VHH binders against Abasic site processing protein HMCES (HMCES). Designs and how they scored, part 156

Target 1, 269 residues: Abasic site processing protein HMCES (HMCES), of Homo sapiens (Human) (q96fz2)
Amino acid sequence: CGRTSCHLPRDVLTRACAYQDRRGQQRLPEWRDPDKYCPSYNKSPQSNSPVLLSRLHFEKDADSSERIIAPMRWGLVPSWFKESDPSKLQFNTTNCRSDTVMEKRSFKVPLGKGRRCVVLADGFYEWQRCQGTNQRQPYFIYFPQIKTEKSGSIGAADSPENWEKVWDNWRLLTMAGIFDCWEPPEGGDVLYSYTIITVDSCKGLSDIHHRMPAILDGEEAVSKWLDFGEVSTQEALKLIHPTENITFHAVSSVVNNSRNNTPECLAPV
Key: E = the ipSAE of ESMFold2; O = the ipSAE of OpenDDE; V2 = 0.75 times the mean of E and O plus 0.25 times the DockQ between their complexes.

## First folded at step 15 (VHH)

Design sb29 (from sb0 with D105E; framework vhh_8pnl_2; at its last look DockQ between E and O 0.73; V2 from the best seeds 0.71)
Fold by ESMFold2, look of step 16:
Structure sb29 (fold): chain B 269 residues (1-269), chain A 117 residues (1-117)
Amino acid sequence: as target 1 above (269 residues)
Amino acid sequence: QGQLVESGGGLVQPGGSLRLSCADAGFDFSHYDMAWYRQAPGKERELVARITYGGTTNYADSVKGRFTISRDNAKSTLYLQMNSLKPEDTAMYYCAAGLEYESYEYWGQGTRVTVSA
C-alpha cells in the first residue's frame, strides 16, 4: 500500500470518525495539530495523513478508549534513529509486513510500547499488472458503501451538492498502523510517524496485487487495536488479517503521478 | 510481479561492461526502495545491489567495486552499471521495487546478461 486518498474537509472527516467510548458515550476524536492536515485525493509516502490513537498516549490517567486524531508522517521513523534526516533510513518503513513485524526492531519496539494507530483514508490505490503488456491498471479500493438515493456512488455525483452528499456519509477505510515518536538530534518538535501493516491479499483483490493493508473492519476491531491500555500486543495482532469486505473500481492513470490532486484520481473509468 | 521493465542486457566478453536500466512508464518511484537481483542457471535468485528512496546503497560482496546502482527520479529510472564482468556474472537480472522493510512487491521480467569468451 503506497497510495491513498484522504481528501475530506477536516470537519467532515471528524464527523466520519464518530465513535463510542467504553462507557457507551458518543464522541468525536479530539484533534492534535489540526493545521498539519493536508487533504488530497492522492497521498504518497512521506506525506502527512490523519491517524487515530488512544488519548492515553498523551495524557496521564486518560481513558484509553478515548481517541485522538492527528496528522502523522507516512513512513515510520524509529525513535532510535540518529541521523538528522529521515531519508537516511537504510530501509523503507512505508509498510510493515505482518508476518515479520515481531522480527524487525523498527516495528516491534513501538508495538511493545502500545504505539498502535488507525490510519484513515477514503480508500487506497493499487496497480494491477496487465497480461501481455508492461502497462499497469490502477484501482481505487475502499469499503462497500451503503447506497442512498443518488448519494451512494462515486460515479453518481453530477453536481457539487451531490458530490458532498456522497462524501458526507462515506465510510472511511480504517487500516492498522504502528507509530513511533522521534526526537530530532538537533532539537525541534517530536516527529510522529507511522507504518501501515500489510497482509496477503484476500481472494477478491488477488488479481490486482498480492499484498493489501491490514484493514480493521468495524468498531470492535478499531477499538481493540487502539486500546493499548486494555488490549495486549498479542491479542491485538489477532486482528491483523485480510478481509473480503472490500470493493474497488478501475481509475484512470491520472493517479500515477502523485502530484495530481483531483477527483479524477478516484473516478471510475 | 509488477510491470517494471529491464533493458540493457546482452552478450559481453570477460572484462567488459554493461549498463542495465529499469523503468515503469508514468509511475512515480521516488518513494520506493529499489534493487537488482540475479538468477544464474540452476541457482537461486540472489541480491546484487539495493538503493533506498533516499539514495543509500548496499552491495553483495561478489560485486562490490565492480557494480554501481543508481537512480534518477526525474526520469523514473533505476540503473546498474556493471564493469569488469566475469563469467560468473552470467544470469537473468531482475529489477525490484518496494515500500516494505527489506521486501519488494514489484518485479520486472528480467534481462539476460551473458559473459563468455
Scores: ipSAE 0.581, ipTM 0.802, lowest interface PAE 1.9, mean pLDDT 89
Fold by ESMFold2-Fast, scan of step 15:
Structure sb29 (fold): chain B 269 residues (1-269), chain A 117 residues (1-117)
Amino acid sequence: as target 1 above (269 residues)
Amino acid sequence: QGQLVESGGGLVQPGGSLRLSCADAGFDFSHYDMAWYRQAPGKERELVARITYGGTTNYADSVKGRFTISRDNAKSTLYLQMNSLKPEDTAMYYCAAGLEYESYEYWGQGTRVTVSA
């Protein structure tokens, strides 16, 4: 996973994240650094993306089931990193393999501190290799969406005009992430950055790509992943597995260039 | 299966030079770490050189000072300049790319390098 769409305006995104705390109270997540949120149809590593995390990370004695939403840098910078430029890291931290997450110090240490987050997106992109050419076909991959009335979920067969109207009730993709906090050696603000945990692709995606993000399907999974005050690392890691509850459609090659940021990036073609 | 295309391998005499290329014109690898691995028959694949998305390089001790890894993100192409080649450099050379920490999810089919009189 190395390209997402997260284009919703801040208020629409906030409402899409409505949730219930442990006491049954309906809530919206509270923003930190909202001015750092930059909506885009075409988000690449090293850009900021919104994540959910437990309020307990910021407030001592807060209810660990209450949620904050904050933009974080995609590409985890470990707290121990000693240079001034994160691009000088020895290895890429855009994604973290589920099978080695407890063996790698860059991820094991923040996990031990409960630094679990849920990465938000409209969906993510993957590129399918076309046989007999060096061309690739991009796909937009996302949760099945609810249609109004009796029709069930929105799908690829729906007209392009229907896609312009779906965003008000869009079900955001919720991916399991790990974050860390880094203090620049030259001084300045603490940098919050994250990695997306990855797993082997599910059957439904295997013809597109062999790896996929670990998707947390539904509020129970999201709540357990975020609640580091009540859910141990061992229990939380049981949530990390491939899921079949996803859909996709082919998109234009416009998405290939990460500088392109228009609705055409995710429109069905 | 191979997802990248290597080229530039061949037969060269000891002390000679070769330049390997790795490309995929249909995919943007600019945010990916990339690497060259090699494998001699009956041996494990070993890292030759790696370059991060930010340009940080690392080399196996056996090739330091002789090989140079570089990339052209605008062309989505990775290079390996191999100088002062030795018979011990004889192997199949593989290009790799990835976003996963210490792991590469994209691999090429390989290009053969033979260093012999």
Scores: ipSAE 0.751, ipTM 0.867, lowest interface PAE 0.7, mean pLDDT 89
Fold by OpenDDE, look of step 16:
Structure sb29 (fold): chain B 269 residues (1-269), chain A 117 residues (1-117)
Amino acid sequence: as target 1 above (269 residues)
Amino acid sequence: QGQLVESGGGLVQPGGSLRLSCADAGFDFSHYDMAWYRQAPGKERELVARITYGGTTNYADSVKGRFTISRDNAKSTLYLQMNSLKPEDTAMYYCAAGLEYESYEYWGQGTRVTVSA
């Protein structure tokens, strides 16, 4: 995964992240650093994206089932990194392979500390290799959405009003991530950054791309992944596998340029 | 995203030089780690050189001092300058790109390099 969409307004995003805590109480996640949230139809690595994480990471004795929402840098910077420039990392940390997560210190150490997060997106983009051409076809990949009688496919939202309705009830893609906290050697603010765990693609996606994000499908999976106080690393890792519960549609080449940030990026062609 | 397309391969005499290029039309690889691999007949594919998105380079011992990997993000192009070529460098050379640690998701079709007297 090298490109995502996360364009919902902050309030809509927050509502979409409604959850029940361990006591069954309905809650909204509290924001940390909400000003760092930058909605975009075209999110690339090194940009900030909102993630969910347990409140226990910030507050001693907090209920670990409570959730915080925070923008973090995409591309994990390990806490032990001593250079002043994260770009000097000798390896790419945009994604973390599930099969080697425990072999890499950069991922194993934060994971062992319970630094699990859920990366939020409207969906992610992937490019299919086209036979006979030098061009790749981009696809927008996301959770199946509930078809309201009036709202056909995302493409059928002929009216601005219908489009707004679609997004107001949009089920966000929830991807498994690992985050870390890095203190710059020269001082300054602690950097929170994350990596997306990747797996082999499901059968339905295999014709597009052979790798996919580890998607946490459903509230139970999301809750267990986040709750590092009650759920061990070993149990959490059982949640990491391909899922067939996705849909996709072809989009225009507009998304190819990371500078393009318009609804056209995810619009069906 | 386009397809990674390698170019610049060919026949060269021992001691000669070649410059390989890899480009993907319309795809931004600025965030990707990139690498050159090669596969000789009857041998396994091996890493030749890698360059991170931040510009950190690494080389196989067999090519250190002779090969240079570089990238031009503005042109979305990867290069491999090959100097002092040896018959042992004869192989199909592949360009690769990825966002995972030492793992590459995108591969070119390859360009053939033949070093022969």
Scores: ipSAE 0.816, ipTM 0.906, lowest interface PAE 0.6, mean pLDDT 92
ESMFold2 (binder alone), look of step 16: mean pLDDT 83; pTM 0.839

Design sb3 (from sb0 with E102N; framework vhh_8pnl_2)
Fold by ESMFold2-Fast, scan of step 15:
Structure sb3 (fold): chain B 269 residues (1-269), chain A 117 residues (1-117)
Amino acid sequence: as target 1 above (269 residues)
Amino acid sequence: QGQLVESGGGLVQPGGSLRLSCADAGFDFSHYDMAWYRQAPGKERELVARITYGGTTNYADSVKGRFTISRDNAKSTLYLQMNSLKPEDTAMYYCAAGLEYNSYDYWGQGTRVTVSA
């Protein structure tokens, strides 16, 4: 996973993240640094994306089931990194393999501190190789969506009103992430950055790509992944596996260039 | 099969030089780490050199000082400059790209390098 869409306006995104805490109270996640949220149809590594994480990471004695939403840099910068420029890291941390996550210091250390997060997206993009050619077919991959009388289809969206109908009740993709906190050696604000955990592709996606993000399907899985106060690392890792509850459609090559940021990036072809 | 296309391989005498290229005009690899691997007949594939999206390079001990990896993101092209070639460098050379520590999801078909008299 190396390209996502997360384009919802902040208020729509916040409502899409409505949840129930341990005591059954309906809540919206509380924002940190909301002004750093930059919606886009074509988000690449090193950009900021919204993630959910437990309130307990920020407030001593907070209920670990309560959620914060915060923009974080995609591309985990380990807390132990000693240079001043994160681009000087000697390895890519955009994704983290599930099978070696406990063997790699960059991921094992933050995981041991309970630094689990849920990465939010409209969906993600993947490129299918075309047999017999060097061409690739991009696909937009997302949770199955519930259709209502008011909802439109992505294929029929050609105006702001039609696009609004598609997104009003969109079920966001929820991917398992690990984050870390890095203090620049020369001072300045703490950098929060994350990686997306990856697994072997499910049967439904195997014809598109051999790897997929670890998707947390449903509120029980999301809650257990986030709740580092009650759920151990060992128990949380049991949630990391391929899922079949996913759908997709082919999209235009416009998405290939990460600088393109228009609805055409995810429109069906 | 594969996403990347290697070129520049060939037959050279010991002490010679070759420049390998790896290109894909249809996809933006600028955020990917890229690497050159090689596989000699009857041996396992081994890492030759890698370059991160930020330009940090690492080399296998056997090629340090002789090979140079570089990239041009505007052209979506990866290079391997090979100097002072030895018979032991004879192998198929593969280009790779990835976003994961110790894992590459995109591979080329390979280009053959033969170093012999």
Scores: ipSAE 0.691, ipTM 0.837, lowest interface PAE 1.2, mean pLDDT 89

Design sb30 (from sb0 with D105Q; framework vhh_8pnl_2; at its last look DockQ between E and O 0.69; V2 from the best seeds 0.72)
Fold by ESMFold2-Fast, scan of step 15:
Structure sb30 (fold): chain B 269 residues (1-269), chain A 117 residues (1-117)
Amino acid sequence: as target 1 above (269 residues)
Amino acid sequence: QGQLVESGGGLVQPGGSLRLSCADAGFDFSHYDMAWYRQAPGKERELVARITYGGTTNYADSVKGRFTISRDNAKSTLYLQMNSLKPEDTAMYYCAAGLEYESYQYWGQGTRVTVSA
């Protein structure tokens, strides 16, 4: 996973993240640094994306089931990184493999601190290699969506009219992430940055790409991943696995250039 | 594997030089870590050199001082400059790209390098 869409206006995104705390109270996540949120149909690594994390990370006595939404840099910078420039990291941290997450210091340490987050997106993009050519076919991959007026999932076969109506009720993709906090050695603001955990692709995606993000399917999984006050690292890692509850459609090559930021990036072709 | 295109391989005498290139004209690899791997007949694939999106490099001990990995992010092209080639460098050379920590998801089909008299 290395390209997403997260285009919803801040108020629509916030409502899409409505949730229940441990006591069953309905809530919206509270924003930190909302001005750093930049909606885009074409988000690449090193840009900021919105994540959910437990309020307990910011307030000592907060209920760990309450949620903050904050933009964070995509590409985890470990807390012990000693250079001034994060681009000097020895290895890419855009994605973290589930099979080695507890073996790698860059991820094991923040996990030990409960630094789990849920990365939000409309969906993500992957590029399928076309047989017999050097061309790739991009796909937009997302949760099945419910149609506005009739119960059922929206999909690639549905009319463009139905697609135009879904953004107000869009079910956001919720990906398991790990974040860390880095203090620049020469001073300045703390940098919050994250990585997306990856797993082997499910059967439904295997013809597109052999890897996929670890998707947290439903509020129970999201709540357990975020709640580092009540859910241990060992228990949370049981949530990390491929999911089949995913759909996709082919999109145009406009998405290939990360500078393109228009609805054409995710429109069905 | 088979998603990047390598070029520049060939036959060269010991002590000679070759420059390998790896590109995909339709895809932006500027945010990806990239690497060169090689596989000699009957041997396992081994890492030769890697370069991060930010330009940080690392080399296998067997090639340090002889090989130089570099990239041109504007062209999404990876290079391997190979100097002072030895018969032991004979292998199929593969280009790789990835966003996963210490792992690569995109691979080329390989380009053959033969070093012999």
Scores: ipSAE 0.758, ipTM 0.871, lowest interface PAE 0.7, mean pLDDT 90
Fold by ESMFold2, look of step 16:
Structure sb30 (fold): chain B 269 residues (1-269), chain A 117 residues (1-117)
Amino acid sequence: as target 1 above (269 residues)
Amino acid sequence: QGQLVESGGGLVQPGGSLRLSCADAGFDFSHYDMAWYRQAPGKERELVARITYGGTTNYADSVKGRFTISRDNAKSTLYLQMNSLKPEDTAMYYCAAGLEYESYQYWGQGTRVTVSA
């Protein structure tokens, strides 16, 4: 997983993240660094995207079921990194394989500190190699969208007019991530950065690509992944598996260039 | 069949040079770590050289000082300059790209390099 869309205005995104805390109280996540949110149809590694994490990471006595939303850098920079420039990392940390997460210091250490996050997106892109050609077909991949009485649509990418209305109640893709906090040696703000955990693709996606992000399907999975105060690393890792509850459609090659930030990137073709 | 396309392989005399290229038309690999692997007859595929998206390089001991990995992110192209070639360098050479720690998810079909008199 190396490209996502996360284009909703901040207030719309925030309302899409409404949740219940452990006491059953309905809440919206509280923002940190909201000015760093840069919505785009075409997010690439090293850019910022919003993630959810437990309030307990920031406040010593907070209820660990309460959520913060914050933009973080895609591509985890380990807290022990000693160079001044994150591009000098010896290895790519855009994704983290679930089957070796406990073998890699870059991921094992923050995971052991409970540094679990939920990476938010409209959906993600993946490129299929077509038979008999070196050309690749991009797809936009996302949760099936629930039918509403207004639209009557399910999976709602059927036409340009329907497509614009689909965002009224979009179910955001929720991917399992690990984050870390790095203090640059020259000083400056602490860098929060994340990796997306990957798994083998489900059967429905296997013709597109052999890997997929670990998707947290439903509020229980999201709550358990975030709540490091109540859910151990061992229990949290049981949430990490492929899901078949996913849909997709072909998109234009406009998305291939990460500089293209237009609705055409995710529009059905 | 892989997603990446290697070129520049061929037959070369010991002590000679060869430059391999790897690209995938239309796709932007500028955020990917990339690598060259090789597989000699009867042997397992082995890492030759790798380069991160930020330009940090690592080499197998057997090629250090003789091979140079480089990339042109504007053209989304990976290169391997191979100097002072030895018969032991004879192998199929594969381009790889990835976004995971020490792992690559996209592979080419390979280009053959043969070093003999």
Scores: ipSAE 0.630, ipTM 0.824, lowest interface PAE 1.7, mean pLDDT 89
Fold by OpenDDE, look of step 16:
Structure sb30 (fold): chain B 269 residues (1-269), chain A 117 residues (1-117)
Amino acid sequence: as target 1 above (269 residues)
Amino acid sequence: QGQLVESGGGLVQPGGSLRLSCADAGFDFSHYDMAWYRQAPGKERELVARITYGGTTNYADSVKGRFTISRDNAKSTLYLQMNSLKPEDTAMYYCAAGLEYESYQYWGQGTRVTVSA
């Protein structure tokens, strides 16, 4: 996964992240650094995206089932990294392979500290190889959405009003991530950064691409992944597997350029 | 994302030079780690050189000092400058791109390099 969409306004995004804590109380996640949230239809690595994480990471003795929402840098910078420039990392940390997560110090160490997060997106993009052409077809991949009688496929939102309704009730894609905290050697603010865990693609996606993000499907999976106070690393890793509960549609080549940030990026063609 | 397409392969004499290119039309690889692999007949595919998105390079011991990997993000092109070529360098050369730690999701079809007197 090298491209996502996360364009919802902050308030809409927050509401979409409503959850129940361990006590069954309905809650909204509290924002940390909300000003760093930059909505975009076309999010690339090294940009900031919102993630969910346990409140226990910030507050001693907090209920670990409570959630915080925070923009973090996409591309994990390990805490032990001593160079001043994160781009000098000798390996790419945009994605973490699930099969080698425990073999790589950069991922194993933060994971062992319970630094699990849920990366939020409208969906992600992937490019299919086309036989006989040098061009790849991009697809937007996301959770199936509840078809309201009036709201046809994302493509059928003929009116701005209908489009707004679709997004107001949009089920966000929830991807499993690992985050770390890095203190720059020269001083400054602590950098929070994350990697998306990847797995082999499900059968339905295999014709498009052979890898996919580890998707946490449902509130229980999301809660268990986040709750590092009650759920061990070993138990959490059981949640990491391919899922067939996705849908996709072809989009235009507009998304190919990471500088393009328009609704056309995820519009069906 | 386009297809990675390798070019620049061919027949060269020992001691000669070649420059391989890998490009994907319309795809931004600026965030990807890239690498050159090669596969000789009857041998396993092996890493030749890699370059991170940040420009950090690594080489196989067999090609150190002779080969140089570079990238032009503006052109979305990867290069492999091969100098002082040896018969042992004869192989199909593949371009690869990836976002995972030492793993590549995208591969080219390859370009053949033959070093022969």
Scores: ipSAE 0.825, ipTM 0.912, lowest interface PAE 0.6, mean pLDDT 92
ESMFold2 (binder alone), look of step 16: mean pLDDT 83; pTM 0.841

Design sb31 (from sb0 with D105N; framework vhh_8pnl_2)
Fold by ESMFold2-Fast, scan of step 15:
Structure sb31 (fold): chain B 269 residues (1-269), chain A 117 residues (1-117)
Amino acid sequence: as target 1 above (269 residues)
Amino acid sequence: QGQLVESGGGLVQPGGSLRLSCADAGFDFSHYDMAWYRQAPGKERELVARITYGGTTNYADSVKGRFTISRDNAKSTLYLQMNSLKPEDTAMYYCAAGLEYESYNYWGQGTRVTVSA
């Protein structure tokens, strides 16, 4: 996973994240640094994306089931990194393999501190290698969506107008992430950054790519991953596995260039 | 079948030079770590050189001072400049790209380098 779409306006995104705390109270996540949120159809590593995390990370006595939404940098910068420029990091942290997460210090340490987050997206992009050629076919991959009363299957929408109608009720993709907090040695604001945990592809996606993000399918999985006050690292890691509850459609090569940021990036071809 | 395409391999005499290229038309690798691996006949595949998205480089001890890895993100191309080539450098050279710590998801089919008198 190295390219996503997260284009919803802030208020629409916030409503899409409505949830219930452990007492059953309906809530919206509370924003931190909302002005850092930059909607885009074509989000690349090192850009900011919205993540959900437990309120307990910011308030000592908070209910760990209550949620904050905050933009974080994609590409985890470990708390122990001692140079001034994160681009000088000696390894890529855009993704974290589930099979080695407890072996790599960069991921094991924040995971031990409960620094789990849920990365939000409309969906993600992946490039299928076309057999017999070096050309690749991009796909937009997302949760199955509810059919509208006067539109066919949302995943089978065949025009840009139909896609615009579905965003008000779009089910956001919820990916398991790990974040860390880095204090620049020369001063400045604390940098919050995250990595997306990856797993082997499910059967349905194996013809597109051999890896996929660890998707948290449903509110029970999302709440357990976020609730580091009640759910241990060992129990949370049981949520990390491939899912078949995913759909996709082919998109144009416009998405290939990360500078292109238009609805055409995710429109069906 | 590979997603990355290597080129520039060939036959060269000891002490000679070659410049390998790795490209994939129409895809933006600027955020990926990239690497060159090689595999000599009868041996396991080994790391030759790696370069992060930020330009930080790392080299195998056997090639330090002789090989230079570089990238041109505007051209979506990775390079390996190989100088002072030795018979021991004879191998298939593979290009790799990835977004995971020391793990690569995208690989080429390789380009052959032969160093022989």
Scores: ipSAE 0.713, ipTM 0.855, lowest interface PAE 1.1, mean pLDDT 89

Design sb32 (from sb0 with D105H; framework vhh_8pnl_2)
Fold by ESMFold2-Fast, scan of step 15:
Structure sb32 (fold): chain B 269 residues (1-269), chain A 117 residues (1-117)
Amino acid sequence: as target 1 above (269 residues)
Amino acid sequence: QGQLVESGGGLVQPGGSLRLSCADAGFDFSHYDMAWYRQAPGKERELVARITYGGTTNYADSVKGRFTISRDNAKSTLYLQMNSLKPEDTAMYYCAAGLEYESYHYWGQGTRVTVSA
């Protein structure tokens, strides 16, 4: 996974993240650094994306089931990194393989601190190699959506009116992430950055790409992944596996250039 | 299962030079770590050179000072400039790209380099 869409306006995104805490109270996640949220149809590594994480990471004695939403840098910078410039990191941390996550110090250390997060997106993009051509076919991959007269479907969203309706009740893709906190050696603000855990592709996606993000399907899985106060690392990692509950459609090559940021990036055909 | 295409291989005499290229048609790999690997007959595939998205390079001891890895993100192309070639450099050369810690999940089919008189 190396390209996502996360274009919802902040207010719409916040409502899409409505949840229930441990006591059964309905809540919206509280924002941290909302001004750093940059909506885009075409988000690449090193950009900021919104993630959910437990309030307990920020407030001593907070209920670990309460959620914060915060923009974080895509591309985990380990807390032990000694250089002043994160781009000088010796290895890529955009994704983290599930099969080696406990063997890599960059990931096992923050996992030991409970630094689990849920990465939010409209969906993600993958490029299928087409036999007999030099071109790749991009696909937009996302949760199946509940269809209503108000929300419509992407396939029917060929006008501004229909596009507005599609996003009103969009079910956001929820991907398992690990984050870390890095203090620049020269001073300045603490950098929060994350990686997306990856697994082998499910049968439904195997013809498009051989890897996929670890998707947390449903509020039970999301809650357990986030709740590091009650759910151990060992128990949380049982949630990391391929998911078949996913859908996709082919999109235009407009998405190939990460600088393109328009609805055409995720529109069908 | 890769999305990369290598070119520039061929037959060259000891002491000669070759420039390998690795490209994809329109895919933006500017955020990927890129690498060149090689595999000689009867040997395991080994890392030759690596360049991170930030431009940091690393080389195998056997090629330091002779090979230079570089990238041109505007052209979506990775290069390997090979100078002072030796018979021991004879191998199939593969380019690779990845977004995972010390792991590459996109590979090319390879281009053959033969160094002989």
Scores: ipSAE 0.647, ipTM 0.823, lowest interface PAE 1.4, mean pLDDT 88

